# Designs tried in a protein design chat: VHH binders against Protein EARLY STARVATION 1, chloroplastic (ESV1). Part 24

Target 1, 368 residues: Protein EARLY STARVATION 1, chloroplastic (ESV1), of Arabidopsis thaliana (Mouse-ear cress) (f4i9g2)
Amino acid sequence: RSEKSEERRFDQKMSAHGAGIKTSSSAVPFASPKSRFLSKQEKFYPRCTPRLTGPQSRDTPPKRDTGIANEKDWGIDLLNENVNEAGTNEDGSSWFRESGHDLGDNGYRCRWSRMGGRSHDGSSEWTETWWEKSDWTGYKELGVEKSGKNSEGDSWWETWQEVLHQDEWSNLARIERSAQKQAKSGTENAGWYEKWWEKYDAKGWTEKGAHKYGRLNEQSWWEKWGEHYDGRGSVLKWTDKWAETELGTKWGDKWEEKFFSGIGSRQGETWHVSPNSDRWSRTWGEEHFGNGKVHKYGKSTTGESWDIVVDEETYYEAEPHYGWADVVGDSTQLLSIQPRERPPGVYPNLEFGPSPPPEPDLPPDQPQ
Key: E = the ipSAE of ESMFold2; O = the ipSAE of OpenDDE; V2 = 0.75 times the mean of E and O plus 0.25 times the DockQ between their complexes.

## First folded at step 8 (VHH; framework vhh_3k1k_2)

Design q3 (from n2 with S59Y; at its last fold request DockQ between E and O 0.39; V2 from the best seeds 0.00; counts 0 for: pae E 3.8 > 2)
Fold by OpenDDE, look of step 10:
Order: C-alpha cells, then structure tokens, then sequence
Structure q3 (fold): chain B 368 residues (1-368), chain A 124 residues (1-124)
C-alpha cells in the first residue's frame, strides 16, 4: 500500500530595515613614520641542507618462512658513482656507505654497494651489500647480503641471489633464484636457518625447494620440500618434516606425489619415535589410474590396514603456479643489466661435446 | 672437548640402593639434556632415563619407573641416577650420554657423546 505525504514550502520573508547613522569624524592624517625597517637579511641559513640521514636498516631479524623475495621487494639500489662516505648521526650512531666497480677478464663486471651502521654504544650493528654482475656470455647476477645484530643480542644473516645464464647443455636461458636466511636469539637457545631455491628455464622446466631448520630450547625441527616440473607435464612434489625433543622424542610426516598425464601416485608416512626408540608409523599410498579410479592403501604398526579402490577424481598441478613467464616478468632489473662487449680474442668455448664414441662396429655376422 | 665421566657403580644386594653420578665438562651443561643408558652382558644398550636441559621434563624406561630417579645439578655439571630397590636384572654397565646438534655444511647434524660407563652388579 501507497501512502503519499506532503510538500510544505515555508517562504518566510523577513524585512529587516535598519538606519543610516552619518557620523563625520575627521580622520587626522597620522604621518606614518617611515620606519626604515632595516630588513635584517636573516641569513636564511639554508636549513635545507638535507641532513644526510645515514642509511637505516632493520633492527630485527628477518621473518621465517618468507620464501624468496622478488627484485621489487629487495629494493636493490646500486649507487651509480663510486662513493666512500661515513658519518655520525645526532644520536651518536655511525654509518658508512661505499660503492665500487670491478672489472675482470672475459668482460666481467661487478657493481657493488655496501652500507652499514652501528649504534652509539656498539650494541647494534648492520651491514647491507648489493651487487650486480655480468660478463660477455650473457651471464647476469643480482645479489644482496644483509646482516645485523641488535641490542638484545639477536643476530641474523640473509642473502638473496638472482641469476640469468644459458644452460650449457640445452642452450636455454635459465633463471635461478635463491635465498638463505638465518637468525639466532641472544636471549634464548634458539635459532633458525632457511634455504630456498627456484630454477626456471624457457621450456617450462621448474625446480623449487626449501630446507628449513630450527631450534627453540628443547625442541628442534626440520622441514624439506621440493617441486619438480619437467615442462612436459611430469610433476614431482615431496615434503619431509620432523621434529625432535632434547630427550629424543621424534615425530614427522613425509609424502611424495608423482603425476604424468593424469596418472600417478601419492605416498606418505606419519611416524613417531619415543625416547626409548619405540616407533609408531602409518604409511599410505594412492594409485591414480587416470580413469576416475583411485587405489588407496595403507597400514600402521598398530595393525591398521586398508586396501580399497574408490571412484575419485584426480587433482594435481601439472604446471607450476609460478613459472618462466612469471619469473621473467619479475626479473626486470636482472634483465636490464648490460653485458660488456666480448673482449678481443675471447671465443666461446665451443666445447663440442665429445662426439659420441663411434658405435662399436657390430662384429660381422659369422656365416652360419 | 666434551667429556662425560660416570662414577658410583658397585656390587649391591637385591633390594639395595645405589647412586650413580656423571660429571660433565667441555660444554655448557645447563643447555643440554642428559640421559642414562645401560648395557647388560649379551644385550643391546637400552635407554634408562632422561632429563631435559631445564629439568622440567623427565622420562623413564618402564622397567625402572618408581625405582630410579634421575636428577641434575647444573652448578656442578653433574647428572645423577638414584637407583632404589635394585634387582638382578638391573646388572649392567651404566652410561651417561648427551647429544648436540651442530651446523655443518648447511645441515644440522647430531653429535652423540658417551661416558666410559660404570659397572652396576646386583647379586646375592
């Protein structure tokens, strides 16, 4: 239902009148004394000397499990000029920055920048180094190294590298990325290490992996995983993770996945070990036939067992989520590195791979 | 160098008591768990007891539960095994042990350390 209601316009007019009072008063021309404001040229000390605030770095360890950062995340800023500077900040901290350009044989060039700082009391320090390398062969490299210590006693080290090169066997362009990170606590019996790698080629071959280790007081842990793509549809993935206590309790989980053209297998194990070395384990497997059927089987040390065929669709990633096109897209700085000209008299080692040994002459067929 | 030296082993009668000691040196004792093992003649070495670095976690083999007590004195860098209600089956060489993990060539590797052992004999 409908209802309507209304407009109201209210107009109100009001008129107010008021009056014209004239008053005349004779403004005596006060002779404004020309005060010679001697414009004290305030020496504008250009306060804008950009206080060269020395480079600042992180005062905390890197985060765990962050993988390999891209070029943009690292913010690689190589100084274009040779610099060698140092200073002291107002807070008493010190800093330095330096850069260089190294030339070598075979058109090798390395541009590098290094900076660092130290707190006034020396309790904290940091260093960062960037480099760019190239040669005449098309090799290109970007890298970063960072290290630090804070006032709490924590220490860390981190490195990142990105490399473009031609594969010697396939003559395919390859991009490799790697990172290593570690940190130690100053207050606890704790530390961790991570190693990451990624390898790509233009045909879609991809390798990724990580090794992670850590300790926190009475516990230690390990994590390893890898992914392999052959660029033709074959995929291998695996993970192995375990932890251990100081007293020898261990537990872990591992699995492997292998697929090609919808056919493949998965297998895994979950296990536990007590301090007295008693082991519990559960193993499982899957066979995928590519026809919508999956054979699932498994057993445990406690007597569990299963063996069944089920109707189940097979899902796996035949291609890497992040592949050649992606890494090329994210490697703009690497790709922008200019190679030096080939030095005179330097020729590519055409290592003609050893000619395959002549096929042994099949002994002449003895006449039967 | 890491050293573990066991002492206190003796001949005792069934039902008797014995206290073993293990003096540790060459490492920060307070940061590491300590363990006792035993090896009887003709048998494999078996785990007996363990105490965490903090002392907050203790484990015993089932055969010694309620009879044996593991303890540590960090000020003296010593781990103890108080053994009560001893049985002939407890006859063995008793070993003190620890291990550490160290970074080596990009891997975290375990290093085991053992004492020379001390003989415990329970006989009538």
Amino acid sequence: as target 1 above (368 residues)
Amino acid sequence: QVQLVESGGALVQPGGSLRLSCAASGFTFSNYAMRWYRQAPGKEREWVAGISSSGSTIYYEDSVKGRFTISRDDARNTVYLQMNSLKPEDTAVYYCATWTYKWDSGTYERYDYWGQGTQVTVSS
Scores: ipSAE 0.478, ipTM 0.803, lowest interface PAE 1.1, mean pLDDT 84
Fold by ESMFold2, fold request of step 18:
Structure q3 (fold): chain B 368 residues (1-368), chain A 124 residues (1-124)
Amino acid sequence: as target 1 above (368 residues)
Amino acid sequence: QVQLVESGGALVQPGGSLRLSCAASGFTFSNYAMRWYRQAPGKEREWVAGISSSGSTIYYEDSVKGRFTISRDDARNTVYLQMNSLKPEDTAVYYCATWTYKWDSGTYERYDYWGQGTQVTVSS
């Protein structure tokens, strides 16, 4: 279950005067009734194909996403047997599918599947790779990589992964998702790239964000945003979006907010630069003192200004709407990856003491 | 390697005309806008004119509107600046410029390129 925070929480627009656009990093599978099928990074072709038949051809670049997918959206189903097959379709195109596993140090195991195809003249080709990994440190990973090109010269590349590990600093379990997606036109100066991430730990630490950029119709754009929750009440959110034309017009919006216990700030800027370097901008800010008073201020290069203190309840999203409990519930395939069986261990076997007490900075009644 | 080479600068009398050209190489010319700048002694470089990659959008600095015309010939990878009704204040080194973009995993960067310039002098 994933829903947009902006649709269900207090509208932060109530307290902001800035031109900045808040961007949520939350997954939104329930907020897009029809477009989810069309907004997914790629169609989910079966990875297991009956013998004597090849996989479906993938000749079309993917579309841009509206959020990072979860593992159910991919439908990963690795083969239990080693496969190494290839063939030729009726149209002369070639295909292959293969699977296996790799073993390494410290109990490392990677189970994987690959498939792909090429047209008979080599003008189009595609590959897909799927995997699961584990080792004896508790690390687990589930992943996908897809790429291709077509006869018109378009090219694309896409990755997604979901990782369980123990954070080296905090010693807490973490689940992390990341995705990258890229498409480029073969015949014109156009393309786009997106990178997404979500990180969660068992004590409520959460980090989410995206970096996006592209070019179309003589315009280039950049979008970046991030959200950070420390699990103890501190929240940082920010966005930075900008674009430019080929002839030197540039514009953008940025904002950030930082809060703890009803005390914090918001600030932002919207700006525009003309081709002759004239710059216009408007800045704004809010200081929230935690006492029912909010200082709101701003100015512009055209002479607009304000500086006011108002009586106003402070609103901000203090907790992520999608957190550790949600990601654990949505990561059952990742969590079910079975590590290699340990040898019984003859030498050396190191005994460790009883379980340590909770960390000093953890509240005693937190879920651990 | 991106290369821009201007030509056509000369000494001309006030009221005269001059045509500058800029030959471009090392990039897909039809994908990028082309621009002219000028720099008078002791002054910062200033925008003069620009033409979009498609040629459909053209802009001029106010002081040259109606007197200068920018155009491009994608078959010859060349941009032109036709300068009419020249004034002594148009005296400057004229530069051809473009910017391109490179895609790389995790980055998308703009690169600016300039020619070496061609001298235009308007005096009696």
Scores: ipSAE 0.298, ipTM 0.744, lowest interface PAE 3.8, mean pLDDT 78
ESMFold2, look of step 8: ipSAE 0.180; ipTM 0.650
ESMFold2 (binder alone), look of step 8: mean pLDDT 85; pTM 0.836
OpenDDE, look of step 8: ipSAE 0.453; ipTM 0.796
ESMFold2, look of step 10: ipSAE 0.297; ipTM 0.737
ESMFold2 (binder alone), look of step 10: mean pLDDT 85; pTM 0.834
ESMFold2, look of step 11: ipSAE 0.274; ipTM 0.726
ESMFold2 (binder alone), look of step 11: mean pLDDT 85; pTM 0.839
OpenDDE, look of step 11: ipSAE 0.472; ipTM 0.801
ESMFold2, look of step 12: ipSAE 0.266; ipTM 0.719
ESMFold2 (binder alone), look of step 12: mean pLDDT 85; pTM 0.836
OpenDDE, look of step 12: ipSAE 0.353; ipTM 0.736
ESMFold2, look of step 13: ipSAE 0.251; ipTM 0.712
ESMFold2 (binder alone), look of step 13: mean pLDDT 84; pTM 0.821
OpenDDE, look of step 13: ipSAE 0.043; ipTM 0.431
ESMFold2, fold request of step 18: ipSAE 0.272, 0.247; ipTM 0.729, 0.704
ESMFold2 (binder alone), fold request of step 18: mean pLDDT 85, 82, 85; pTM 0.844, 0.813, 0.833
OpenDDE, fold request of step 18: ipSAE 0.355, 0.321, 0.035; ipTM 0.752, 0.736, 0.522

Design q4 (from n2 with S59Y T100K K102V D104T T107S Y108T E109Y; at its last look DockQ between E and O 0.28; V2 from the best seeds 0.00; counts 0 for: pae E 4.2 > 2)
Fold by OpenDDE, look of step 8:
Structure q4 (fold): chain B 368 residues (1-368), chain A 124 residues (1-124)
Amino acid sequence: as target 1 above (368 residues)
Amino acid sequence: QVQLVESGGALVQPGGSLRLSCAASGFTFSNYAMRWYRQAPGKEREWVAGISSSGSTIYYEDSVKGRFTISRDDARNTVYLQMNSLKPEDTAVYYCATWKYVWTSGSTYRYDYWGQGTQVTVSS
């Protein structure tokens, strides 16, 4: 029903009569004499006070799940001159800075800069390295490596790399980006590792992926995913994630999708394994016919099952959100690397140098 | 060094009860889950029960559910298996176990630790 409540108006008008006191005081213009002090413009040579403070780095591990940062974010600082400097700060910390050039066969050139520091008590340390590489084959590389330890005992390492090269088979330009990060706690049995990669070519072929691992005490988790675009409309995406508890309980979820020209399939599995090795699983699939119909099917170990055709529109990403044009746009520093001048009559040896050392064997896939 | 020492195994009649103990040393017991396994003659070792580090999560093998109870005493660094309504099929060597993971740069290694076992025999 009812209640009305009204309340009140308060008006208050207050009339503040600001009185206008005009006081006129005729300040007499004292004609201060124009003393022509020809101020000798002492050319203040900006004393480049050598910033005696050595370079500083972060004292915390990198953030998780950040992917591959763009080159602009890494703050690459390659020194143009060969430098070998070290010093001690007022607080007793030490620093160093060094740079150099490595030359090799086939026009190989590596410019690098390294800096680091240590606290007065040695409890904290950091190192950062930047490099650019090139040769006469068109190979270009830009990279960063950072590592550190803080006073809490945390330690970390991270690397970022961009590579431009010509594909041996297609003769197409390729840009590859990669990042690796890891951190370990000084106080807990905890750590994590991430590996990211992206590969692009000028025809729209794109590969992306990541491997992630983490542990907190006796708990652990894994994450893997990949995307593949062939540049012609074929798409493959997949994920595989699982975790394990201290009792050995495991659970995970994985799926895959494949599409071409509106036709494709999706499939997945959710699973759980008890400490006694009892397994529960649910599997599902979708067949997309490109005609607005989708066949959906699935089953579980508990007796669930379905098999139906539904009217459903198919949605998938036929092209990568970030592709060749994008990576080229974001690789300005990489692309700006100038190879050494080739002497007249010298041709690059196209003998593909030793394959980059095999990527460190990913920790063996724990048998699912 | 990590040590697990089982005790309490005996000969009992069907329907009887027995309490097994596992004394742990050489690690921070309260931080680790503990497990019981058993191995019958001519059979593979099988998981029996597990208890989390906090004691809040417990799992049993189906064959022992409702009959066996796993518990822990962190002050005594001991895990227990109370076995009731024992059956001849429960005859086995019972083992206490734990594991710990060691993080190294980019890799994790699991170390499994086992006791010597204690014999449980259920017979008329």
Scores: ipSAE 0.482, ipTM 0.817, lowest interface PAE 1.3, mean pLDDT 84
Fold by ESMFold2, look of step 8:
Structure q4 (fold): chain B 368 residues (1-368), chain A 124 residues (1-124)
Amino acid sequence: as target 1 above (368 residues)
Amino acid sequence: QVQLVESGGALVQPGGSLRLSCAASGFTFSNYAMRWYRQAPGKEREWVAGISSSGSTIYYEDSVKGRFTISRDDARNTVYLQMNSLKPEDTAVYYCATWKYVWTSGSTYRYDYWGQGTQVTVSS
């Protein structure tokens, strides 16, 4: 089963902007784990299962991804009743399920479910926890945490959260998603880490980004990118990707753009450093004046240069392709969380709303 | 913790040979690339040679290609630098080194580890 080619879409998108730009990434992702939960060889009908069966085994590492998951991708299914049960599968492995509720101040409620399994000899194990949180300020949260190890020594950890905030003074709603994934090989000096976030507010502000890094085949690689829409026509996007061999050869590509009303700029650099610290680089830029003229320029350490003005219509998208209306439509479970019923005469505490949206991530400083 | 101990530096005549050793401890040696650097008096430290963790990739600085050979013995946690056809400009303190990255949420840190150095002197 070959699904590796689909996992790098965000990486490809972030690299394709300037004329004459060369990308030199040679990063190799950590190998995909075998997926047993979702890929059975023989078809069966799991929708008709007795209560006496334990949870499906989750003893393989997660795959690298091309973006942050939505609610449906996780399959969150919180139990309505308190449960505390355990059992043994045909192969001698054990399992458990438990659930509960935590209560706190200001109407806080957390419904949670926890499950796990362990092989007969203890060489593999896994745990998964789901939760729903709410309080009387309108705060809602869905979350997942997974971890495990297998008999080959691989280990992994994942989190995912989706949060609704409501600003107490302006009544402005905000939905945020965040996720982390990590896997480590037990047999090779290899592993990877990915962190994603998406933030949306009801006025059209949007921030998205990722930090990814890993090591495989005597190479390490790093990838960061971000995009920000202010909801009023301003857009900022950037990337910073680079890799390094164990012997000190490094190469990378970075760029950024900022636009408003057809006026703005793009600029970037592709670079390579030899183990002896000799550096090659090629820089480029575009200035868009909003009148059909674009100034394109660049140079390299080997003497290449250009500086021209062309007739070219500026295209930029002032609004994200996936924004507030989309995330609201994809967050039905989050939005359907029911708060604790208020006793008569009890109202939410007044607090200042959430912090202002943070500034977008900028390209990191270059190396020490 | 991590220790790198060089040995084998000596005074030799031009055209002579010398073999440096670097004994490593405090980490899983077979998982890390190893490198040799040198620093002559009054000069900046320069990269000399490197060998990947598997031993399959080797790199040499241009001035030592064909004269120096790097190798590793994972069973002994040791990296070697065989230096032949030595010249007076090879006079320097020779260091072995390695790197370790630590990744945390949103950040990476690089820790460099160096030996104490061993003096190589090539006299006329």
Scores: ipSAE 0.266, ipTM 0.722, lowest interface PAE 4.2, mean pLDDT 78
ESMFold2 (binder alone), look of step 8: mean pLDDT 86; pTM 0.848

Design q5 (at its last look DockQ between E and O 0.01; V2 from the best seeds 0.00; counts 0 for: pae O 13.2 > 2, placed apart)
Fold by OpenDDE, look of step 8:
Structure q5 (fold): chain B 368 residues (1-368), chain A 128 residues (1-128)
Amino acid sequence: as target 1 above (368 residues)
Amino acid sequence: QVQLVESGGALVQPGGSLRLSCAASGFTFSNYAMRWYRQAPGKEREWVAGISSSGSTIYYEDSVKGRFTISRDDARNTVYLQMNSLKPEDTAVYYCATWTYKWTYESGTETVERYDYWGQGTQVTVSS
């Protein structure tokens, strides 16, 4: 039955006759007297508004799987003067700021700033530390450390570092970046840890990697991966990921690829282990010949197997998406670090090692 | 003064083994990476192996990988090259090398220059 539900067209006409009242009011041009406001140049005393408000920090843990942040995202706030200040806000929270300048041998200089705060009840706290280091060897370092606890019981710690140094073997400039992050839940048996690293040189050599671990109640997971570029077209990438339960169930996936000039291989394994130690796995491989042909092979513990050659184009990244030029561009603050001036005639002690302990004073030759 | 003195070079048969030593003096040995080079007759000097100051990083030339082992003894200020499965192609004068950095100040700019130090070399001959 075709129920034709109806079109109701409601027409409503309403005619509103808005009457055109022409009121003519002859606005008499009041001759506004040109009051010569002598613009007293109020000397804008830059009110050093005492930034009375102590530094504010995050009250939540960092996000997972964010990699290594750039300098601009670190919120680096190095104080130019030696400061040692503390205060209490109107809400009863407390804050502190401190800075220092450490000097050492071989032109070593470390500038650092530290700030933090605590809620009135002590339920939340945070600390941030920044530093820059340099010496006469060309070494430069920029770093940040942040930690906190919130009222929910969550706690976290994170750090970033950038380092410029000369490679020991190639004498090439190298930039290394690293990050570590961890967080723990105050309410759940949950936490995670991440370690990230990147290494670059001017010839295009690049190393990237990460180690990740997490726990959520009865489950834990692991993730490891690495990328290597030799700057000449050789590429190595690998991943190893797995999870486990408290009952002993485990599962994971791992793979590796190696390529050079369009030729290479991929291989991987997917696996599962039951609490009774029964293992299922599937292994696969690919051989890329650079001629548009790929040999694909694999097998599983359940009897699956294949071995075929197919026409397939080889796709791989011969160069890193983020390389030397990019890291240099993003390391402006690191690069801007100025080493101490060398006094005339003072050469850096090339002895980078701890000064050998003073040779034990040979006991005075007892006169025979 | 920096001194490097190589020793251990000899005549050996193909498939034989030899251990080279380089005694270092005149610098804090433990703070510097050490390298081995070789130069065959009529050829250019080529890099063979290197070991970092800490000993944690080691590199080999592809032609010697799996056959040669570089090591260091900081207490003795000595770097070693263990050579196994020697081939006629390994015949060369072997040199120990290190470098230091020299800082120069020119026109208000500090520059660092690498200064390489070499031993006198030791002859290795692989022949039947």
Scores: ipSAE 0.000, ipTM 0.231, lowest interface PAE 13.2, mean pLDDT 82
Fold by ESMFold2, look of step 8:
Structure q5 (fold): chain B 368 residues (1-368), chain A 128 residues (1-128)
Amino acid sequence: as target 1 above (368 residues)
Amino acid sequence: QVQLVESGGALVQPGGSLRLSCAASGFTFSNYAMRWYRQAPGKEREWVAGISSSGSTIYYEDSVKGRFTISRDDARNTVYLQMNSLKPEDTAVYYCATWTYKWTYESGTETVERYDYWGQGTQVTVSS
């Protein structure tokens, strides 16, 4: 609604996210608009507060496009058990802190902490919850949930969690991270949502991806991408980004690559749709035969076309930038969660209890 | 309840002029773009013109550019389509439309829903 001071609020970087297009015809370059929620306190982070005082104010939305954080980047700080405190700060704002634990079946334990605050007039409020979970199956979980609103009317919500799962039969450890973040502006027609995940196992299997969407003024955007490494040389990566104006103009860029042992393909499309449904499109592809030859081809709806075979080495990322060794090294708090001690057990002493018969030994590597 | 009501459709001679109106209610009109579509007999509905929520962006289908003018009056929650130099191929039912997006802020599941709203239409006939 305010036309004054707009230039200081629109700090949009286009160069890092624009799509390169090689075409002989005029085409709308693909760009994923980045949404930034501006608040007058966005440049301040809360400082550490002594334990005997109330929690510091949290009135800043999360930043978008940060990737999924590791555990040290979160302020996860579990209070000791039996905390139940509340108070009022000098400026009239109120706060609370509480902690506890929950116990359940199969050795389940959840240690948790909650904190929150509210300004004197109620225009700003926030809540943060942290937890550590474990059970006797080898499951561990570390997590956080934060939400709030500020006096400018911005609101936000975010979660993050990191999970250890152990396959009892294979002893294969798996670590999975996930995060969701969202924010809505109180002063502009703007908001965004992001969902991230990363999954790893000890054999090199890795899956990562994100779903993002948002709106800034008269543009809306969607971005999805995924990466999959099977740990044996297969790689799949893909993206699908597109945007739309409120008048119905749409444009996008998508691509994928699939590779195994130097053989594979890349392909993509850049497209534009007018509000009257006219579609312009440019496609391209590369087929890599594993013999130093690459077939490159493409076409457009305006008549551009190419189809050539070149001598070119095949390059692709065969291993993830960040894999099992990295996530294990960055998951120290998760891995340090102590499960409950098992209570002392007594073997059953039954008069006729079941006794498994001796099993014929059939080892997995039985020769023929 | 979102409601869009078109009016002003009539029978006119080729070369004539006509002004369509669309009254809106049930939503904050100034926050949303408004659009005109038309549907001729036996044809699919086609986009004709649009005006952004701020009024700063206006777009016309090529076949009507220079002949049609879209405008909005946020105080009256109304969008207009001034149609000049009408041709027989402009004969159609004219609809105004808008759409909204709803974000769900409580969920571990991603949800963005689009809701399209259309008026009942107003008939424009250009015939000698």
Scores: ipSAE 0.012, ipTM 0.456, lowest interface PAE 9.1, mean pLDDT 75
ESMFold2 (binder alone), look of step 8: mean pLDDT 84; pTM 0.813

